# VHH binders against Spectrin beta chain, non-erythrocytic 5 (SPTBN5): the designs that were tried, part 7

Target 1, 109 residues: Spectrin beta chain, non-erythrocytic 5 (SPTBN5), of Homo sapiens (Human) (q9nrc6r3533to3641)
Amino acid sequence: TPTMEGSLEFKQHLLPGGRQPSSSSWDSCRGNLQGSSLSLFLDERMAAEKVASIALLDLTGARCERLRGRHGRKHTFSLRLTSGAEILFAAPSEEQAESWWRALGSTAA

## First folded at step 18 (VHH; from CC6 with D102E)

Design DD4
Fold by OpenDDE, last read:
Structure DD4 (fold): chain B 109 residues (1-109), chain A 122 residues (1-122)
Amino acid sequence: as target 1 above (109 residues)
Amino acid sequence: EVQVVESGGGLVQPGGSLRLSCAASGFSLSTSGMSVGWYRQAPGNQHERVATIVSGGYTNYPDSVKGRFTISRDNAKNTGYLQMNSLKSEDTAVYYCATRGEHTYRAIWDYWGQGTQVTVSS
């Protein structure tokens, strides 16, 4: 079971069922991968205390793909959940994006 | 049928205040209460998150609105709120609210409102 933690930007691209959201923005977060669960925290306080997350995503059956030069951010990857929702992520570096992609791919598979 | 309805938008002068509401119905909420995110799109600008309230009542704001905007919720009414004070012209935008159902593991947000126009102008 892979684990990973680090800073990310996230953007919900699709809602469950593949629906379009009324709004979508790149927002900073702290990602915490534990097994098949990815938690996203909006600030360091929340992340440190583990008291609240904007999302606790179940990666079971999910697909993770690297994105290159798309969606207005570098070092991006997408996470498509079984719900049909798709969340885009941007890492601070290419190396971190690769690490996240591999970690998420491993747990989703 | 799922309904998410924003209200409270309108025209206000700089320095004024406005309170937006986001009423949700037609789906089951999380046992931890209603999570709500407010977003906006100003003319010629990208979308921006302006406030989020999650489990435990924890809130988060970007620096652009911190200290001026306050997000809250009434779980009994399945309603989220955005109190906007000290409004500026740059706060002019269509404001959208987002919320989610009982399954918090399948997305960031599940449902969105239609948006409400907020115009700050002297």
Scores: ipSAE 0.892, ipTM 0.940, lowest interface PAE 0.5, mean pLDDT 94
Fold by OpenDDE, fold request of step 20:
Formats: C-alpha cells, structure tokens, sequence
Structure DD4 (fold): chain B 109 residues (1-109), chain A 122 residues (1-122)
C-alpha cells in the first residue's frame, strides 16, 4: 500500500473521453496518495481534516508520465486515467516530481 | 444531452455586483450535492479558478476574490451560483462553470459551460 503526501499544483488538461475543458488553470493543492486512490485538497486545513477533497481519483489502470517542464511549469508529470481524463501536476522540486511519478506509477500498475 | 449553461454576465460599474448562474442538465449528479467550480479568463491573462464548492458545501476561494465572491448551489435546481460583489475592472473576464457527475473517481470536472462575459467598466 503505497502512500505519499505533499504540495502540488494541478491542472486538468483533458476531460473524460479526451475532451477539452472550456477552462484550465494551475491550482495549488495538497495531494494524498493512499493505495490506488489520489485525493486532492485545495487547502492545508481540508487536507489535514481529510474533508472536502476537490478530487478523489481512482488510479487503477492509469498511467503517469514525466512532462519535462511542458505546460508552463517545471517539475511536471501527467496522470491519464482510464476515463480518458488527464491531469497535469507540478511538484515543488525535481526530486519531489520524481517521487510522485514513481509512487503513482507503481500504484497504477 | 449534457448541458452546462452559464448566465447572468454583463456590464457593470466598478463597485457593483453581479450574480452568475450555472445550470446543469442531462446527467446524474452526486447524491451529496452538486459540485461546482468557477473559472475565468481575463484578456491577455491565463485562466484562473475563482471559486469551488464541493460535497458538504465546503467552499474555497483564491485571495484575489476572497471576501468579494461567494459560491453557492441549489441542488434541487441543479444550479450553481457565483455572487460577485465589489467588482473591480480586473474582474473583467469570461467566466466558466464546471461540474461533475455522480462518479467522482474519474476526473476533477466532467462538464463545462461555454462561458459568460463579465465586463466591469465605468
């Protein structure tokens, strides 16, 4: 049961089915990986209390790839869900991005 | 057919108020209530999230609009709202609404409107 927690920025790049959203922004969040579930919280209080997640993503069958600084952020990686939705993430450092990529990769496998 | 439609945009003077609506139809909502996100794009700027309401009625705002904007929802009407007070010229933008269906594990948002123009000018 892999676990990981930390600060991230996220941006929904594709909707389910691979559709384009009308709007897309980089937003700060706290990510919490528990097993095959990734929870995103918009502020530290919500994360600490584990309430009001903006997303609870099922990583089963998902794939995670490093983006090498594409999409206007450094230390980025993408998460493509089986729904076809794709969410981009940016970590505070290259080391953290690598850690998230590895953790999510192993979970999705 | 899935539809998400924003309304209520228009021209308003600085210091004025405006209330946007986001009406959703054609899909099943969560039994815990409608989750809604409001986003905007100002001329020459990147997109920005301005408000979010999720299950339980929890809300979140960026500092740029906190204290001036209020997001709410009417689950019976499948409609989200954005009350915008003390409007500033920098609030001028196309405002977009996002929502999601009952299956919350497959995305952050599922459906988007086409946007409504808000112009704040004297």
Amino acid sequence: as target 1 above (109 residues)
Amino acid sequence: EVQVVESGGGLVQPGGSLRLSCAASGFSLSTSGMSVGWYRQAPGNQHERVATIVSGGYTNYPDSVKGRFTISRDNAKNTGYLQMNSLKSEDTAVYYCATRGEHTYRAIWDYWGQGTQVTVSS
Scores: ipSAE 0.893, ipTM 0.940, lowest interface PAE 0.5, mean pLDDT 94
Fold by ESMFold2, last read:
Structure DD4 (fold): chain B 109 residues (1-109), chain A 122 residues (1-122)
Amino acid sequence: as target 1 above (109 residues)
Amino acid sequence: EVQVVESGGGLVQPGGSLRLSCAASGFSLSTSGMSVGWYRQAPGNQHERVATIVSGGYTNYPDSVKGRFTISRDNAKNTGYLQMNSLKSEDTAVYYCATRGEHTYRAIWDYWGQGTQVTVSS
């Protein structure tokens, strides 16, 4: 019974401590929000089995912001984690970006 | 001090092979979730993830390299690898290693190397 799940694109914009990565790119994933945890899976098999996620992000204290088309994608939002890391996300539609933003904002706050 | 160093780049003819190494020091590569990823920056500021290895040995590749590239890691040496076979001119890029330390999930990647050049010409 996840709070929210669906297809997303993601890109790590900042590393812990606010450092910049040497490279980055948008990748596709399936996101699953349960409680204060956001799981990301790179393909359908990983998502179906929920065993080998590429990331399991703790959203406690995180800040979620709508980006409104920055960084080369439409329907975007960001998560800034307490570590200083920042992950950018793009949803398939403006409606879904808004839904993610609301769900993540409720969880982080 | 934390350091990630790529090596093994060079000049190769189309159809050739190269093996890249990603040596991590000052931290232990994660045994849960993602531990090593390879990205490349091609001319024209084109960035692409080309391989990821996660806990349990699960690997993921985009279609552009699937079947040609193989990511692996050696826990005893705290090192990741990228075996690149059947190289094409479009594989020409600077290859960067991304790593995650043995920490709770607070990011996707923690540390990056400075890159190694791979050139596939003629």
Scores: ipSAE 0.612, ipTM 0.804, lowest interface PAE 1.4, mean pLDDT 85
Fold by OpenDDE, last read:
Structure DD4 (fold): chain B 109 residues (1-109), chain A 122 residues (1-122)
Amino acid sequence: as target 1 above (109 residues)
Amino acid sequence: EVQVVESGGGLVQPGGSLRLSCAASGFSLSTSGMSVGWYRQAPGNQHERVATIVSGGYTNYPDSVKGRFTISRDNAKNTGYLQMNSLKSEDTAVYYCATRGEHTYRAIWDYWGQGTQVTVSS
């Protein structure tokens, strides 16, 4: 199973069922991909200690797509979960965005 | 019916304090307790996360409010709180509360309130 860890920004675009959230912001996090699970941590300490994840997302059946310069961030991709929720991500570089996209794509398949 | 209701907003002078509440009902919480996120939108500005509390009671704040805002929760009441001290004019915004149900693997947040207005002005 694929593994990956690194810095990301994330933004919840859609809630389960495709509903609109009342608010949405780009927030920094540490992403940790383990098999079919993606954990997001709000700071490096939490990530290192494996505590207090803001999200533990099941990627089974999910779809991951590259975004091309949308939503006010570069190097972006979207993750649509089977719940209907959609999370946007921004990587620090195009290379990292591509790496995340491939890793998440293979996991969701 | 799922409900998330913010309260406690209002008008305060700079340096003043407010305590916001976020009452949730109509869904089951995680066994790890209520996770809560507070967000705000100031006029002409982008949305901003101001506080988060998750399992274990761990909290996180951006630098813009760290040391002034404190997030907490009462699991028995299904209620989250945001204590706001040393308020500044730039804290003026609509404040929104987000929470989630027992199945945390399907989203970051599941449910949102409609927001409560906070105005800091002399």
Scores: ipSAE 0.890, ipTM 0.939, lowest interface PAE 0.5, mean pLDDT 94
Fold by ESMFold2, fold request of step 20:
Structure DD4 (fold): chain B 109 residues (1-109), chain A 122 residues (1-122)
Amino acid sequence: as target 1 above (109 residues)
Amino acid sequence: EVQVVESGGGLVQPGGSLRLSCAASGFSLSTSGMSVGWYRQAPGNQHERVATIVSGGYTNYPDSVKGRFTISRDNAKNTGYLQMNSLKSEDTAVYYCATRGEHTYRAIWDYWGQGTQVTVSS
């Protein structure tokens, strides 16, 4: 069983090396945290089959922070990966954002 | 150096078609093939994803373009494509291509082009 899974919105804020993307949008996904890996799936069928993720992120050494402030979404947190990439996330509720933050913090810390 | 270059944009009437290309160079592909994302921004609007194809060849489209746009790739040419049919004025935007290198667990996308303009008007 995964450490945590659920609906999220995500937006890549920074590329590896801390570079700016030419475009960046919020998209819906299913997140699945297993071990030190976070998988993001753009649809429910792919999530259920655990195939064709849009991302499989290694959380080793990552930093996870609650954003709480304005980023165009409520219930937000960020992950800064050791590559320098940064992904922003929004959960459906503050309770779920807190749960994600705690789960990711124990994995990434 | 890594290069990602979009082409194929232009002016087209409503109901028409365009095919965008995304030529990538300077990096190795995953053995499961090229991953490509197409995003767009219309003037005064937020950016949006319009198509993705991931390493295994799986595709995804938002409802706004599903059935009208088709993403594809040619792994031998390191090139992605976006076939855009039944174009509407609301499809007017700059279209951006995103790619990633071999088997990335470091990010969602690694590389971006500079965009190509698509204008749908009478």
Scores: ipSAE 0.772, ipTM 0.876, lowest interface PAE 0.8, mean pLDDT 87
Fold by ESMFold2, last read:
Structure DD4 (fold): chain B 109 residues (1-109), chain A 122 residues (1-122)
Amino acid sequence: as target 1 above (109 residues)
Amino acid sequence: EVQVVESGGGLVQPGGSLRLSCAASGFSLSTSGMSVGWYRQAPGNQHERVATIVSGGYTNYPDSVKGRFTISRDNAKNTGYLQMNSLKSEDTAVYYCATRGEHTYRAIWDYWGQGTQVTVSS
C-alpha cells in the first residue's frame, strides 16, 4: 500500500558526494513511495509486481524542492538525498507535481 | 578508490558487431547484485539510456536498440557488458557505463566511467 504512486520522468543530476555524472537522460518511470522509500520502475509490469526497480531510494533526511519547469520539462521537482545525490523529476501535471512534492516533503526532513 | 572503466570501443562498418566492457574496481561492489546501465551521446544530441540490468537480472532497453543490443553482467568480476549487433551509423556515439554498488539506497547510479568511442561508418 503505497503513500503515493504514479508516472514520472526522472534524471539524475548529481551523484553521491555531489559528483557529476558522465551522462544523464530523462527517462519515464512509475514511482512508488512507501514509507521512507521511493522506488522507480522502468517497466509497468515490474511496477505492478513491485520487482526489479531501477532505483530504491532512502528518503530519510532528504530535501524536496519545486523547480517550475527547469531543465526542459514542466511540473518539475528535485530530490536531494543525504548522500549528496540529486534526482530531478517531472510529473504529468502541475497537480501531480504538487502531490509528489507534499508527499516527499512529509516523508523527508 | 572505486573506478569504472569502459573498453571495447572502436571503428566498425554498418551491420557489424562490437562488445563493450564495463569493469568496476576498488572496493568490492558486491557479488549480490550489481546494477549496470549503458548510456550514449552523439555530438550535438541529448544523452540516451541504451540498456540497464538490475538485481535479479532484469533488463530494459529503449526501442531504438531493442533486438540489437544485449546487456549482461558477471557479478563475480564486477563487470558489465554490452553486445551491440547490426550496428547503424546512428549508433555512433561515446558510450558511458554507470554502476550501482552495494549502497543501493543512496542514488540511481553511484559511479560512471569516462566513456568509450564507438564509430560506425563505411
Scores: ipSAE 0.777, ipTM 0.880, lowest interface PAE 0.8, mean pLDDT 87
Fold by ESMFold2, fold request of step 20:
Structure DD4 (fold): chain B 109 residues (1-109), chain A 122 residues (1-122)
Amino acid sequence: as target 1 above (109 residues)
Amino acid sequence: EVQVVESGGGLVQPGGSLRLSCAASGFSLSTSGMSVGWYRQAPGNQHERVATIVSGGYTNYPDSVKGRFTISRDNAKNTGYLQMNSLKSEDTAVYYCATRGEHTYRAIWDYWGQGTQVTVSS
């Protein structure tokens, strides 16, 4: 399984079971895809040391879809996890969004 | 079953302090302890993350509160805290607590409280 990493913005749109969170905001992170796991790190030091991720997501059975500018961001895609949780992502460019989409699609498919 | 309840909000003057609590129950912690996120929303504004503490005790703060807010936790009580010092009018908001259950790979956050109001005004 390919490894991919890079800068992303993320926002949790749905909780497990498809429930609505009480609060939801876009935050910046470093994403790191290894195997079927996606780690999100809130700062560069934690990303470099691979410690203290804000999230470690299991992508088994997940669906990854490109978005068309919903939620006020460009270059976006979503992950819907088998738990029912949904996380939205924005990449710095359309090229990077497509690269993430292809890498995640290969993992989830 | 699972409950997440914020408390400690109220009215305070600029320059004052408050300590918010986030009491969680109905789930087991990971070996590395409780993960807690504090978020806020002022009326008419977007939501903002203001502090996180993750398993292992690592913390993160945005620039808007860095140096003024301190997140902590008491794993034995399943309770998170937000110490808010040097409060400003722009800190007026509803503050929400988020936490994770034992199965930490299923989402960023699993559970949320209903919020506690903080008002910074004379």
Scores: ipSAE 0.785, ipTM 0.886, lowest interface PAE 0.7, mean pLDDT 88
Fold by OpenDDE, look of step 19:
Structure DD4 (fold): chain B 109 residues (1-109), chain A 122 residues (1-122)
Amino acid sequence: as target 1 above (109 residues)
Amino acid sequence: EVQVVESGGGLVQPGGSLRLSCAASGFSLSTSGMSVGWYRQAPGNQHERVATIVSGGYTNYPDSVKGRFTISRDNAKNTGYLQMNSLKSEDTAVYYCATRGEHTYRAIWDYWGQGTQVTVSS
């Protein structure tokens, strides 16, 4: 079971059903991957508490693709959930983006 | 039918205050309480998150509004609030509310309002 934790930026691109959100921005977060679940926390305090995630994403059946600098950020990748929701992520480095992409890909498989 | 409706926007002078409301209906909220995100878009600018409240009542703000904006919620009323104090001209924007239902693991936000205009001008 893959695990990974680190800083990310995220942007919700599509809502469940493939709908567009009324607003969307790049926001900083702490990502925590445990098995088939990805938790996002808006700050270190919330991440430490682990009880106030902004998102709990089920990666079962999800698709993860590298975006490679699209959408105004470097080191980006997208996560499309079975709900139709799509979340964009940006990592602090290419190495971290690759690690996240691989970890999320393995979990979703 | 799911509805998310913002209200409370309007015209205010710099230094003034407004209180926005976000009323949600048509879906069940999480037992951990209503999670709410407030976003805004000023003309010609990118969208910006201005406040978030999640389970446990934890809140988060960007530096641009920290200390001036306060997000809260009334779970009994399925309503989120954004108290905006010490408003500046740069706070002028359409403000949007986002929330989510009992659905787990499917997204960050499920539902959005259509926005309310806030104009800060002397």
Scores: ipSAE 0.677, ipTM 0.872, lowest interface PAE 0.9, mean pLDDT 92

Design DD4
Fold by OpenDDE, look of step 18:
Structure DD4 (fold): chain B 109 residues (1-109), chain A 122 residues (1-122)
Amino acid sequence: as target 1 above (109 residues)
Amino acid sequence: EVQVVESGGGLVQPGGSLRLSCAASGFSLSTSGMSVGWYRQAPGNQHERVATIVSGGYTNYPDSVKGRFTISRDNAKNTGYLQMNSLKSEDTAVYYCATRGEHTYRAIWDYWGQGTQVTVSS
């Protein structure tokens, strides 16, 4: 299973069960992919220490799709979890978005 | 039945303070404590995160509210709080609370409140 780490923006688009949240925003984070788990950290120090993640997402059975500029950000991709939750991500570049999409896709498969 | 209810909003003058509460019920929380996120939306603006507290008590704020807002929680009461000081007109918005249940692997947030209006005006 691939590992990857880098800066991302994230936005939860759907809640578990496919429900819409009352609010959602694009927030900066550090993503860390290990095995079938994606950790998101709001702080670079916490990311370095691997503590206090805002989310630890299980990618088992997940679907990952490139969005390519949808939802108000460039270099975007979506992650739909088996819970029905959908998280949108934006990478700093098209190349990084592609790398994340491939890494997450291979992990979820 | 799952419920997440914000309260404490209202009208205040610039420089004033408010304390918002987010009461959650109807679901099991993580044994490591309640995680809470506060968000807001002003008319005509995009949604904005204003504070987050995760299990373990770590907090994070954007620069727009850092030093003025303080997020906290009472695990025994299943309640999150947002203390807002030195309020500005720009803080006028509907404020929403988000939280999650005991299963932390399935989403960032599981549940949201319906929001509480905060108006800062002279």
Scores: ipSAE 0.858, ipTM 0.924, lowest interface PAE 0.6, mean pLDDT 93
Fold by ESMFold2, look of step 19:
Structure DD4 (fold): chain B 109 residues (1-109), chain A 122 residues (1-122)
Amino acid sequence: as target 1 above (109 residues)
Amino acid sequence: EVQVVESGGGLVQPGGSLRLSCAASGFSLSTSGMSVGWYRQAPGNQHERVATIVSGGYTNYPDSVKGRFTISRDNAKNTGYLQMNSLKSEDTAVYYCATRGEHTYRAIWDYWGQGTQVTVSS
């Protein structure tokens, strides 16, 4: 049973080492938080089968911050991984953004 | 020492085809094979993901290109490809490829090329 799951938009803002990507776009996904791992699935079939995620992220030592509407989206938060990579997320509502932020923050701490 | 280099861009007529390559070197691949993402940006428009191929060979496309674009890879050559068929003027953009190294838990993408121009015009 996952700690948290649901619809999100996501965008990789920084690469490992804090480098800038050549391109970056907001995409829709299903997020699935289990233990210290966050999986992002671009496809409902892949999410249902729990295979072929676009990302499987280790949250150990990560930092999670509410962004409050920066980067062209509302209901946003960021996830900074120990690698230096940063992924931005947008939830469908403020309530869901808060839920994600709390779940991710407890996992990272 | 990591290099990611796109090639195969150019000028084509509407309805034509073009094949882009994404050659990667200087890092170790995941045992599940090369992961590749293709993104594009037209001047004045937002960046857009157009194809991904990930672990196990699974692919994903947005509706804007589904059925026209096909992503593939050659793990032995550490190279990804984007076959673009039935090209439209709306496909005119700089195309960027992204890859990741063996450290699959640290990011979505690790490395990017610098882009290759695709122009669809009569």
Scores: ipSAE 0.787, ipTM 0.881, lowest interface PAE 0.8, mean pLDDT 88
Fold by ESMFold2, look of step 18:
Structure DD4 (fold): chain B 109 residues (1-109), chain A 122 residues (1-122)
Amino acid sequence: as target 1 above (109 residues)
Amino acid sequence: EVQVVESGGGLVQPGGSLRLSCAASGFSLSTSGMSVGWYRQAPGNQHERVATIVSGGYTNYPDSVKGRFTISRDNAKNTGYLQMNSLKSEDTAVYYCATRGEHTYRAIWDYWGQGTQVTVSS
């Protein structure tokens, strides 16, 4: 059973080492937080079967920060991984953004 | 040092086809496979994802290109491909390749090429 799961939009803002990507766009996904790992699935069937995630992110040592409407989305937060990569997320509501922020913060500790 | 280079762009007429390549060098994970993403950016428009291929060979496409574009890869060569058929003027864009090793979990994408221009016009 996951610690948390739900619909998110995501956008990779920085690559490992803090490098800039050549392209980046907001995409929809299903997020699944379990243990110290966050899985992102591009569609519902893949999420239900837990196969073919676009990403499986290691949250050990990560930092999570609430944002206010940056990058053209509401209800946003960021996740900075120890690699230096940064992913921005947008939740469907402020309530869900806070739930994600709390869950990710406790896992990244 | 990892390098990613796109190639295969060019000028085609509507209804034509192109095949883009995404060659990665310096990957130490060739036996573990490579995930590939193709993105594009047209003048005056935002960037968009057009294809991904990930672990197990699973692919994903947005509706705008589904049925016309096919992503594939050759893990032994660390090379991804995008076959683009039935091209339309709205497919005109710079196409960018993103890559990640199948067992690299420190980002969504690790490396990007610098892009290749695709122009669809009559």
Scores: ipSAE 0.772, ipTM 0.882, lowest interface PAE 0.8, mean pLDDT 87
Fold by ESMFold2, fold request of step 20:
Structure DD4 (fold): chain B 109 residues (1-109), chain A 122 residues (1-122)
Amino acid sequence: as target 1 above (109 residues)
Amino acid sequence: EVQVVESGGGLVQPGGSLRLSCAASGFSLSTSGMSVGWYRQAPGNQHERVATIVSGGYTNYPDSVKGRFTISRDNAKNTGYLQMNSLKSEDTAVYYCATRGEHTYRAIWDYWGQGTQVTVSS
């Protein structure tokens, strides 16, 4: 069972090394936090089966920060990975954003 | 050093087709294959994802292009493709390719091309 899962929007803000992507957009996914790994699924059925994720992110050493509605979305937080990549997330509610922030912060420790 | 280069853009009439290529170099070949994403930005609009193909060959498309666009890849050539059929004026945009190489756990996408222009008009 995952430590946490739920609907999120996401976009990659920075590439590894802190560089800018050529294109970036908000998209919808199911996030699944298990152990120190966060999986993002674009398809609900694939999320249920835990196959074909768009990304599987290693959270070891990552930093999670609340963004409080920046970047054109409400209920936002970011993950900065040790690679220097940064992914932004938006949750459906402030309560869920806080829950994700707490879960990700404890996992990244 | 990884390089990503898009090609195949151009001018086409509504209802026409184009095939975009995304050539990547510097990747190690993997049995699960290279992951590729195509994004676009139309003038005055936000960027949007139009296709992805991930390890295992699974694809995903938003409703706006589903049934008209097909993403594929040739792992032997480290090349991704986007076949665009039944093109509409709304598909006019710069199309960008994103790839993920080795160390996929470090980001969603690792490398991007510079874009190729697709123009659909009479």
Scores: ipSAE 0.734, ipTM 0.870, lowest interface PAE 1.0, mean pLDDT 86
Fold by OpenDDE, fold request of step 20:
Structure DD4 (fold): chain B 109 residues (1-109), chain A 122 residues (1-122)
Amino acid sequence: as target 1 above (109 residues)
Amino acid sequence: EVQVVESGGGLVQPGGSLRLSCAASGFSLSTSGMSVGWYRQAPGNQHERVATIVSGGYTNYPDSVKGRFTISRDNAKNTGYLQMNSLKSEDTAVYYCATRGEHTYRAIWDYWGQGTQVTVSS
C-alpha cells in the first residue's frame, strides 16, 4: 500500500451527501497517507507526534481528480469520498501534486 | 433534525470581548468529544479559519487571531465556544461554526451553522 507525507493546503468543498458548507477556506496542513487512510494535521508538531489529526479520511472507494490550478491555488487535486464529501488539496509543486494524485488514486482503487 | 446554531454575535467596540456559542443537536457526536471549527467571512474577503479544536482538546489558530481568540467546548452540552478578546475592526465578519458526527472518516466537517454576525466598531 502506498505511503506519502508532505505539506498540503486543504479545503472542504462539499459535505457528506454533496451538501455545500456555510464556509470554506484553504488551510495549511500536513498530510499523511497510510494505506487507505489519509490523515491531516494542522501543524508540524501534531503531525510529528501523530496526534490531533483534523481528519482521518477513509479513501476506500474514493475518487481523486487533478484540478489543474482551479479554485485559487496551483497544483490542485480533489478527493471525493464515498460519503459525498469532497476535499480540495493544493500541493507545493506540480510534482508533489502528481505524486499525491497518483498515490491517492492507487489507494482508492 | 440536525441543527447547528451559532449565537452570541453582536456589536462590540474595539478592544472589547465577545463569546460565541455553537450548539449542535440532532446527531451523535464522537465519543472522544466535540470537534469544532470556527470560520469567518469579512466583507469583501475570502473565508478564513479562525480556530479549531479536535479530539483530545488540541487547538489551532491562525496568526491573525492567535493570542486573542480561544476555542473551547462543552461536550456535555454539545456546544463549542469562541472567546474573542481584544477585538479589532478587522474581526468584523459573519462567523460560522462547523462540527462533525461520530464518524470522522467520511469528512472533515459534517455540519455547519448559518452564521452569526460580529461587528466591531466604535
Scores: ipSAE 0.893, ipTM 0.940, lowest interface PAE 0.5, mean pLDDT 94
Fold by OpenDDE, last read:
Structure DD4 (fold): chain B 109 residues (1-109), chain A 122 residues (1-122)
Amino acid sequence: as target 1 above (109 residues)
Amino acid sequence: EVQVVESGGGLVQPGGSLRLSCAASGFSLSTSGMSVGWYRQAPGNQHERVATIVSGGYTNYPDSVKGRFTISRDNAKNTGYLQMNSLKSEDTAVYYCATRGEHTYRAIWDYWGQGTQVTVSS
């Protein structure tokens, strides 16, 4: 079971069904990957206590792609869920982006 | 039919206060309570998250509004609120509300309002 944790920025790009949101911003979070579940926490306290995740995303059937600097951030990748929702992520470094992409890819496959 | 409707926007003077409401209907909410995110777009600026409340009533704010804005919810009314105090001209923006249904595994937010204008000017 793949696991990974680290700082990320995230941005909801598409809503379920592929709809466009009224607003979208890059926000900081702590990502926690456990198996096929990706939890996002808005601050370190929430992440540490494993409470109040802003999202617990099911990666089953999801697609993850590297974006290579698109959408106003470096070290980016996208996560498209079976719901049709798409969430963009930005890692602090290219190495971390690659690690996340590989980790998420392995769980989604 | 799913509806998310913001209200309470308007014109206020600097230092003033305003309370926005976000009423949601047409879908089932989580038993853990309504999760709400408030976002804004100021003229010539990118979108910005201003407040989030999630399960358990936990809240989070960016530094730009922390101490001035307070997000809350009334689960019985399926309504989120944004109390904005000590308003500044730079708080002028269209404010959008986002919420989600009971299934939190399919997205961060599911539904959005059309926005409400907030103008801070003397």
Scores: ipSAE 0.888, ipTM 0.938, lowest interface PAE 0.5, mean pLDDT 94

